# Miniprotein binders against q56419: the designs that were tried, part 221

Target 1, 326 residues: q56419
Amino acid sequence: MEGRTLEEVQEEVFKRHGVLVPKKELEDLAKALEEAGLLLTEKVEARLKEEEEKLKRERPMRLAGLSYPEGEREARAFLEAFRASYPGEGEEARVLLMPHLEPSRVPEVYGAALAALEKTPPPERIYLVGVAHRPLKEKAAALPVPFQTPFGPALPDLPALQALDALLPFELFNTPLAFREEHSLELPLFFLKGRFPEARVLPLLVARRSPELGEALKVVLRDFPGLLVLAVDLSHVGPRFGDTPLTRTLAEEARRRDLGFLERLAEGEPEAALAFLGANPTRIDGVEVVASLLPLLRERKGKVLAHRLDLEAPTLSAVGAGTLVL

## First folded at step 18 (miniprotein)

Design cc5
Fold by ESMFold2-Fast, scan of step 18:
Structure cc5 (fold): chain B 326 residues (1-326), chain A 104 residues (1-104)
Amino acid sequence: as target 1 above (326 residues)
Amino acid sequence: SMEEKIRELAEKLAKLAQELAELAGSGADPDEIKKKLEEFIRVFLELYELDREKDNPEADYWLQMTIELVWEFMDAFREGNVEDAVELLMYIAEAAERLAEALD
């Protein structure tokens, strides 16, 4: 407890990080909260309970009409445009690392993923591992329901999900609400379903390091072989993510860290990839996924197909994105 | 210690987020809401300001989630999505509480 005023803290944060929350914005926020209708908290709680019940049956699209087209024909044209954004040939993948960043920001990176999927034999199932953007009750979770897409529903692989649940020391189906608005699954799934319409899916979220998940998945993949997809973004830099404003030096450092991480994964050395990042693992949100899946990544050699650092000028922030095949 | 400071700030942020969510739509005194929001932002910015080591992966995970959720909360208000903002306050309270527990 510093005992400082808001103004004093604002001054230090601006000095160190270039971030300022204007007084008028705080006044507008307080007024909006004041003007909220009676019983708003109870209304929100009731809505969440109802949405949780609905998620026991299916997971609806949330980003249709925003990040990708709603209609199947338009969605197909959109997907082909992304493939066209990558001029290279793909490589066959047993493991695919691809981003979950807004696709329009890094079309060539998603194009590289699509190129890899074109060279990959159609899998019976896809293990789609994303990153939780809401608190999970456990270190990882899954939702065993159909996920709607413009290409039809992606059906869950119930036998494989049940086999996985049985091997874990925690309940796998533990936080349905975390899947309601989860772009790390929805955005990659759009591309995966477009290319592999018959594949069943295991939609998995990783929150924190779960070595038990990787060990369990190694067993399940032996009995239920499929494509492993790590839907992760790379460096997160700038005020939006709790860092200092972006500079050319910081952008170059972010690119160096991203590429060093990916190249070590491509050599089949995931522990070396984590060690390379050192004491700042949270700068790359894929770190927790890689740390959880070590048994599945060791000794698998591959190739980095694409990498970009997407710059968001208004917030002086950046997010790295890459495509890696193993 | 730095960990102790982060834990104390996380505990305060969690409490303030929960109290703001409870006050939303309760007919509470406007001055009380304003004071709690100002304190919420002050505590958040103190947490954000700290020259912290990233050597506890679980704490670093919850800290990053807390930071991103607070910015999302601010965006929801700017867009006039008060119900989403209240939902985000509930998630902020949980993430900040988990951060404090990770440093316990």
Scores: ipSAE 0.685, ipTM 0.867, lowest interface PAE 1.5, mean pLDDT 88
Fold by OpenDDE base, second read of step 21:
Structure cc5 (fold): chain B 326 residues (1-326), chain A 104 residues (1-104)
Amino acid sequence: as target 1 above (326 residues)
Amino acid sequence: SMEEKIRELAEKLAKLAQELAELAGSGADPDEIKKKLEEFIRVFLELYELDREKDNPEADYWLQMTIELVWEFMDAFREGNVEDAVELLMYIAEAAERLAEALD
C-alpha cells in the first residue's frame, strides 16, 4: 500500500470488503480536529481523570435512552416486550450465559434469558462476568461501586469482592476506566436488575483467560453463593472484524461454531467446547471468559434456549448471540 | 515472516495513533493532520488485509482489539465526536503496542 493514494486504498478496500471509508469523512475529521483548536489531548486527559474520580463512587448509565429506556416505567415495558419476544419457557439457572449485544438486534435471545430468570429463585448476589472491549492492566478486573440502572443502583457485594481479590495473584481492582463505557456489563445488568432488584452484584471483566479467576470464584461461591452470569457474545464475522462480507457459507460456519460451542457447554464439557473452536476463526467473543471459568462450568448440564446470528447491514458483518442455562 | 510484518505494522500504527492524538490538540497544520491520518489508515488497512496466522493467541487477541478499536474510531469520526475519537486513538496505540510486544 506504500505509495498509493488514499482514494486508491479506499477503492480497493471497498472492492474487497464492500465497505467504503469515504474520503470526505476523513477530510471532515481532519477539519474537525483542526477546528477543535484546543489541546484536545489535554482536554481528553482531563476528562478521563475526572471520569476516573467519579468511578470511585458510582458507574453512571451510558446507554440509557439509546439501548434501553432511561425511565423506570418505560424500562419495565421494555423488559416485558423482550420477554414476549421469546415464545418458550425458561429453566432454572445456576449459571446463565447471555449476550451483551445491542438488545434490539437479538430481542428473542434476551427474551430467553428473561424466561430463565423467571424460573430462577432470587439470588442474594449475581456474579456478572463480561468481556473487556478496552485494554486491561491485568487479565481480569472488577469495579466495586454501584452501577446505575433505570431500576435504581445495582449495589456491589463488597465482602464477596474482597474475598475474591484476596485469592487472586493480581490486584482485582484495576483499570476503572475500562468499566466506564463497557456495554458487556451495562446491557445484561439492565435485565438482571429489572428481574432481581435486591440482588448485590459483582461486576467482573475478563480480558485474557485466567484459570486463577475460576479457582478463586469456586472458593468464594462456597461462602458467598449466587447466580453466575456469563455476558458474552458468540461469532464475530464480516468486514468489521476482518473478514470479507457475510456470505451464506460464512454464516453457516459461524452458526455451526456457535451452536457447537453452546451444545458442548450444555453437556458440561467446557474444555471440549474450547477444543471444538480450535483457533477460533469466527472469533467467538466468550472464549476467554469460558476458559477462565472452567472449574465452575465442568459437569454442569443444561440447555441452549436461544441462538441468533444477527446481520449488521451497513458493514455486511454479523454477530452471534445465545442463551444457555446451566 | 508474516509475524514480523504484523509486528512492524503494529509498531508503526501505534506510533501514528499517538502522533495523531498529540497533533489533534497542538493547533497543527490541518494538512499535516490529514497526511498523518492518511498514513494511519494506510498502515491499518495493510495490517487489516494480512492473512492472520492464528498460532499466537495473545497476538490474535490484541490484533482483534486493535481492529475493533479502529472501527470504533472511524464511527466516532463519522459522528463528529472528536473527543471520543482522540480517546480511541490512545487505546489504539496501547492495543497496537501490546500486539507488537506479543510478537517479540
Scores: ipSAE 0.637, ipTM 0.861, lowest interface PAE 1.0, mean pLDDT 89

Design cc50
Fold by OpenDDE base, second read of step 21:
Structure cc50 (fold): chain B 326 residues (1-326), chain A 104 residues (1-104)
Amino acid sequence: as target 1 above (326 residues)
Amino acid sequence: SMEEKIRELAEKLAKLAQELAELAGDGSDPDEIKKKLEEFIRVFLELYELDREKDNPEADYWLQMTIELVWEFMDAFREGNVEDAVELLIYIAEAAERLAEALD
């Protein structure tokens, strides 16, 4: 690509992937960067520092008014509508796998999660394990502060978090800024807090598989029992993720891999689920989480309640989402 | 090798991301920023078009992270969120560096 004009590169990308990176957008970007002036980097650094200090006290909502309503009344109506989008009944969950995708894209999958939660006795605490979409300093991290929701703050279980930290070979309380905008925790937490307002939460992020995390959690769960929630998406296919535009063949492959993964988890065979994916060519999001939590997933039988592969039309890409109870 | 090519592109991408973040803060010549941005996009697209190495899960992880962050960067620009875009350049630099390290 050396020596090609930006226009030539854009044209080639469009031809290959069916997605235009408009020259105008790059020009507008350059102009915006110019207009932002000399203090932009300093301003960003100062902002990040301030945000990091705030994260020592609480994690504010980032997606309120965007992905879900900010007001409690409207938020309750939102929950009810999502529950209504799933026509089935749930089952009691000791482990819940649910999505963290934009709720409006897969309402019935979140509805299935709510259906399962209706059949689940209120837990004392929720172990909420999400996926890091920012670099972490360690394989996993936790943020031991209240998370704001429309239903009030989700309070951390500090004793359980401390017990977990003590059993890990690395510092659990690392990379607080990775939590600032992490939707893999915020979105599922909305539904969980709405259903279980009194439950304490352990907000956990996984970057890379940590067998130590699963073993440590297994010990901690004995003294600190609770609901385990895997907030993970499934296949990520299309131009947004490095593929050609979604085709019938690609969609069928993504669905096959998603369902094959979930079904093996439902059978209590998480190692078989991972082995089934191999090199994970459709980029199932939750593989590092599942690989970290193997000791907690083994021999647990359950049921797949919902699955959807949702198209993002502007990028001709698709993301899989599912709900599984164990 | 393909791995070596990915490593070189990742290192170059990381450097360009850092330089862009710095230029955005230093009141630099708009023409220079534009030139660096064009180069950044060219390097990214070259990296994006390469077949992924399936034999190195660590490298694959960081490659995927890099790709996703660059898409978020582009989205931030479309939305006019310049501060978020600069923040994302920092994360892109980190992810690309980690990718290069995974291929050493």
Scores: ipSAE 0.579, ipTM 0.837, lowest interface PAE 1.1, mean pLDDT 88
Fold by ESMFold2-Fast, scan of step 18:
Structure cc50 (fold): chain B 326 residues (1-326), chain A 104 residues (1-104)
Amino acid sequence: as target 1 above (326 residues)
Amino acid sequence: SMEEKIRELAEKLAKLAQELAELAGDGSDPDEIKKKLEEFIRVFLELYELDREKDNPEADYWLQMTIELVWEFMDAFREGNVEDAVELLIYIAEAAERLAEALD
């Protein structure tokens, strides 16, 4: 019914998802907005315009000191600690699927990716495909500027990016601000740059499935060979993602769905991997990336190196993460 | 229908996000901001409680982004990042508008 009270709505959400928004928190938020003062929206809009202009020259680190160390020496030690979290050896990759979830939550999964990178010959360029967490003007986008890392700037492969742009039916460099705070690129890039300091990068974001992107990338990769990296997380389960609260049964189902998806990709059957997810009660954010890149994933066999479902206890939610080499 | 209700709630959420961002910029009365914030949360939770199983991948994409952006908005406030919270209201409005369009 229209006109339901906040308390009535919270009660229904609590019954379905087990979550409530505290009244005191709403009061604190209103007070904070009042104390921030006048013209806050104009200030934010001015900031966005200024930062969009800066993004024409470079993309600064945003997660340094939070998700990884800012200094090069400390960053190197951090990277080696993650490698040590994965028992065993990696496998050579032409295509690497790795997560973009906070690394400290799934260290073995990032360690597996590092192991694969150690067995992989240094590529001249990396096609780094992440997931957009801000609205894009088009189905996909790229930012053709240096991305700062503790290991030095990851330089864009401008000729390859221009070739890709020319083959697409839309402007590839269409939403610079979407790259300002984008962990699906920044977190994998930290690990990739640490292992391949000389490689140039094509930083790509996928919003919606873009078969035209996959077809264009297939052409560009022929003339500009490199490592393809799909930086995607797997199952998103629980109230934080608009789903039911996590239970042991649902967590085990999510693990089986994640592994079934990855195993089908490892068999070179990406269409079967997508079909397998058809009945999945949770969303995998990598679906749009995989659906866009079908021509690059067919007939390519490989191995799942690691998988973990990470629990966020306060929200009874979880995110799956995996490492797959093709 | 479920699709119509999702569309209606998405339109309301987009409008509330725009209004809340403007109220922050205008230096409005705290009680007015609180009332609008409560309306915003109420509409979000109504959208959130719905069974979201759909055959519309475009709508599913924008619904998921809207949900994640609202959680990020709440996290920004918990961290005391008021400017980031206002910026997220702008993105929430855009995502919710796209959701409504996908169901049109």
Scores: ipSAE 0.666, ipTM 0.855, lowest interface PAE 1.3, mean pLDDT 86

Design cc51
Fold by ESMFold2-Fast, scan of step 18:
Structure cc51 (fold): chain B 326 residues (1-326), chain A 104 residues (1-104)
Amino acid sequence: as target 1 above (326 residues)
Amino acid sequence: SMEEKIRELAEKLAKLAQELAELAGDGSDPDEIKKKLEEFIRVFLELYELDREKDNPEADYWLQMTIELVWEFMDAFREGNVEDAVELLMYIADAAERLAEALD
């Protein structure tokens, strides 16, 4: 490959995957980096140190005014509109699987999650498990600070977090910067805090499969009972995710893959759900979370309330979203 | 072997991402930045093109994160967020290095 030009590589990748990075875009990027001026790297490093210091005290809202309204009154109306988008009734949840992609793209799926929360008694705490979108130092991480929301701060359950930390073979409170712009926690938390304003939260990120996390959580949940929320998206298909461009056939395949996965989880068979995925090339966002939490998912029967596949037209890519109660 | 090729490309991508982050705003020659960006994209597309076995969950994880971070890098640029683009280069370097380590 050392002898291949950028043009030759782009032509071959475009032929196989339908993706192309234009030369003009590379020239524009090079110019932008040059025009940013002296000390850009030092400026970024200084900003990261400042943000890391702030994260020792609180986690600010990053998506307010973008994905949800900043004001409490407007946020309340926004949340109720999502509930109204789902025509069905909810089911009581001990475990809730819900998405973390942009809510406006799958309002009925978030509406189904809200319906389930309406049927669920208010928990003292929520174990909110999301997916890391930045490299973590360890397989999982938590940030033990208040997370700001339009409904007030979601307070950390410090005793439960410390109990979890004590049972893990690594430092749980690692990689605080990974939490700075983490939508897999911020977006579900908006809905959870709106429904359960008094609940404390354990904000957890899973990077790679961590069976030790699942075993530790099983122990902690016995002493600190609460609602377990898996904030995960389903199929990731298309060039944006390293797959072939989306077609009608591939979209149908992704929908069947998502539903087969969720149905096996609903039967209390998470190992069967993972085995089902092993036969297919399409990535599911939640696989590392489910693989980590096996002890908490076995023999829990439930119901799939909603499923949708959302199209990202510019990249011919799609992301699946679902709501499952166990 | 395929794993050896992926490891080599991941090591090259990590080095190029680190070098680009270091050159950004340093008063470096625009032609040097352009050449490094072309090499970075070429190496990324070569890595992206490879047909691979999905039998190493750790390597598969880091490869997927590397792909997603490169797409975020392109989006940050299109939004005019040059500082975010530089930050993402630092994350790409980390993810690609961990991909290489997973295949070691």
Scores: ipSAE 0.711, ipTM 0.877, lowest interface PAE 1.1, mean pLDDT 86
Fold by OpenDDE base, second read of step 21:
Structure cc51 (fold): chain B 326 residues (1-326), chain A 104 residues (1-104)
Amino acid sequence: as target 1 above (326 residues)
Amino acid sequence: SMEEKIRELAEKLAKLAQELAELAGDGSDPDEIKKKLEEFIRVFLELYELDREKDNPEADYWLQMTIELVWEFMDAFREGNVEDAVELLMYIADAAERLAEALD
């Protein structure tokens, strides 16, 4: 691309992927960066430092009023509406795989998760394992502070978190800033806290597969029993993720991979599920989480309750979501 | 090789992201910022158009992370959120550097 103009590159990308980065937007950004002036980086660094200090005490809501209601009454109505969007009955869960996608995009999938939770005895604690959408210093991390929700704070299980940390070859309590805006924890936690208000939570993020995490959790779960929740999405296809615009063929392939993955997990064969994906060409989000938790997923039979591939029309991209009970 | 090309682009992207973050803080010449932004986007688009090599899961992870962060960066500046855009440049620099390292 050396020697091509930005316009030529943009045109080529548009032709190939159906997306355009307008030159005017870059000009506007450059101007905005200029106008923000001399202290922007310092301001950002100072903000991040302040936010990191706050995260030593609590994790505030970031998506309240955006993805879910801030008020408790409205939040309860929200839960009920999502439950109503799934016409089926749930199953008792010892392990729950559920999405972390924007709830409004896949309401029935979250509804299926709520249906499963209705059949699940209230756990003492919830191991909530999400996906890191920011770089972590280690393969996995935890944030041992209360997470704010419309239903009150989700309190951490400090004894169980400490037990887990003691069994890991790395510091579990790393990269607190990665939790600040991490929706893979916040969104599922809304539903979980709404259903189980008294449960303590272990908020965990996985960046890269950590077999050590699964082995450690297996030990910790003996002394600290609870519900394991995998908050993961499935296929990510289209221009937003590096593909051409969604086609019928691409959508069919994404669905095939999503369902094939979930079905093998439902059969208690997580290694077979990973092997089925191979190089993961449709970019199933949850692969690193599943690969980390193999010891906890083996030989557990369950049921796929829901699946959806949801189109993001502005980017002609799609994301898969599913609910699985084990 | 394709891997070498990805590595070179990742290194260049990381450098540009870091430079942009610094320029935003130093009251730099708007023309310089614009030029760097154009170069940043050009490098990204070149990286974005390359066929992903699937033989290195670590590299694939960081490539995907880099792409997602750049999309978020684009969303942030479209919304006029300059502070978030600068923050995202820092994450892009980190992810792209890690991508380059995964291909060494």
Scores: ipSAE 0.485, ipTM 0.812, lowest interface PAE 1.4, mean pLDDT 89

Design cc52
Fold by ESMFold2-Fast, scan of step 18:
Structure cc52 (fold): chain B 326 residues (1-326), chain A 104 residues (1-104)
Amino acid sequence: as target 1 above (326 residues)
Amino acid sequence: SMEEKIRELAEKLAKLAQELAELAGDGSDPDEIKKKLEEFIRVFLELYELDREKDNPEADYWLQMTIELVWEFMDAFREGNVEDAVELLMYIAMAAERLAEALD
């Protein structure tokens, strides 16, 4: 157990990142673990097995009553309020990039996505590509079950999912538990299902860049045409994400980085968009998704409808969000 | 090298996360849990403070996931969700192990 003392490390981290884990908090954490007591790990393992079994039948709502209303009438009013927060007109999308950040933090950005969906003919299916927030066994995964929403279940497009699985060098339906608590799918799906209630869905998670996924999707989309949705957030800056505390200058740089990325995508130049980010592409959580989907993004021109950098003041951190139509 | 240091810290963080999850199930000595938790936080903060060139996209991906999972772990405890905290320790162990593998 070599290394510096906790106090020495805390001082250095506080100087560089402005974050401090108080001694009292560590004492409280240790006490909570002790009080939880016997069989806690077995209880967690049993819970995970039970939840994995439930996911074989359906994916229940987890954020209803928290991020959006449970009732259909209230959910419809909520969606209309978000649309009203964006004063502009949308544009027809074959590819839509939208955020998965908590909607109340960036209502005008979700409003712009809704405006684009209003201009888009109802698709038979939606390829909903989110970002994994839990480790996946493979570079990407899908869950082929109905996803519950206040507007009714979003049904899986089983033929299209099976076609995709057949073209991939790995099992697509891996890591079902990663879908249990996945806001990058649930939050965009709320808006997509509200607008296109009859569309079937391919709920896809990307962990790391998978050129195989983009190549397979290009083939599947020819046989099973639909709307491609990249549900991704943009810049992640500040101590919560391993960076220095946010300053006005760093916030301005994050906004410029986000817009430069989106504008290059809008010109149909996704490789240029990735190159623009330089050696630090992982600061934008959409990078792995864009890198995986290159064949679907090349030579498609479009328009950036909205962008916002949302500040989390307590941690001096921020997350970028945008809406892009291709 | 810096990469070897990150790899070693990631391996140590993964081991500590696994051990903390196991201790929570056993009703172990509170002082042992406290010392292990302090070591877990120390190792995490050492990993967090490191300034390195981000020239390995896979390693950068797993480092970012590890950081986010540790923040979720701390939030779960602050909210009194001990079962979620133990589950997050299991995920932290997986992410940190993959970070170490990416730098091997």
Scores: ipSAE 0.720, ipTM 0.871, lowest interface PAE 1.1, mean pLDDT 88
Fold by OpenDDE base, second read of step 21:
Structure cc52 (fold): chain B 326 residues (1-326), chain A 104 residues (1-104)
Amino acid sequence: as target 1 above (326 residues)
Amino acid sequence: SMEEKIRELAEKLAKLAQELAELAGDGSDPDEIKKKLEEFIRVFLELYELDREKDNPEADYWLQMTIELVWEFMDAFREGNVEDAVELLMYIAMAAERLAEALD
């Protein structure tokens, strides 16, 4: 392999995966790096330090005006439209599994989540467990600051967060910069804050499975009751994720795995859900979250409200999303 | 072995990501940046083409993370977000290092 040119490798990848990285884009990139160059690294480092300091006070919106409206009035209309996209009725949730995918891609799945929230009494606090899409220093992390939303700040439950930290064998409050761009918290939080404006939030990220997290949360939930939300996506298939372009066979396999996973969770058998996936060849996003929260998911029966495998046409890739109530 | 090949590519990728981030900061020769970028993409694509090792969940996790971060890096460039792209190089380096460590 060491003797292949970039062009040869590009051609091979294109043939296998249907994805072309144009040489011109690399040239444009190199030029952009050159033009930005002299102080770019120092500037980035300074920016990151500043952002880290800001994150000690609050987490600003990053996707306002992009994924959801920035203004409150428009944001409320957005919620109503998403709710309307799901024709069914929800169920009361003690545990809610919902997506964190770009909302416009799977509106009815978010609509199903909103339907469930309509049937759920307002919780005092929400345990929002997302997926880390950046490296964490520990298996899991929390950010104990207000998260900005169009509906006002989502305030942290500091007593509950502190109680959780005290029960974990690692420092819970680690890697604050991982939260800055993390959409797995921001997008679900938009819907949650819109529905439950008075609820405090525990923003949690999971990188790798932590059985200790589930056990600790089980204890904390006794003293600090609330709604548990798993903000996870399902299968990730296609060239963007290392596969060939989406085919009927690949899509069917992704759906099979997504639904099989969700159905077993709905039956109160999270270990069976994980076992069903095996090596997780379709790359279900939420496996580390579910594996961390096993004590909280066991013996809870529920219902799958929605599922979609959404095609990203430019990359011929697809991502699964689902809504499950327990 | 396939694992050894993945490890070698991951180590190379991590090094190249770090070097690119540094070169971008020093106002280095555009030709050097271009050369390093081409090498970076080549190494990535070679890694991307390899079959994933299903028997090492930790390695699989970091491989997936690395792949996703590189795609985000490319997207950031297409959008003209050079600062974000340099930030992503740092994360790519971290993820690729963790991948290599998972295969030691």
Scores: ipSAE 0.593, ipTM 0.844, lowest interface PAE 1.0, mean pLDDT 89

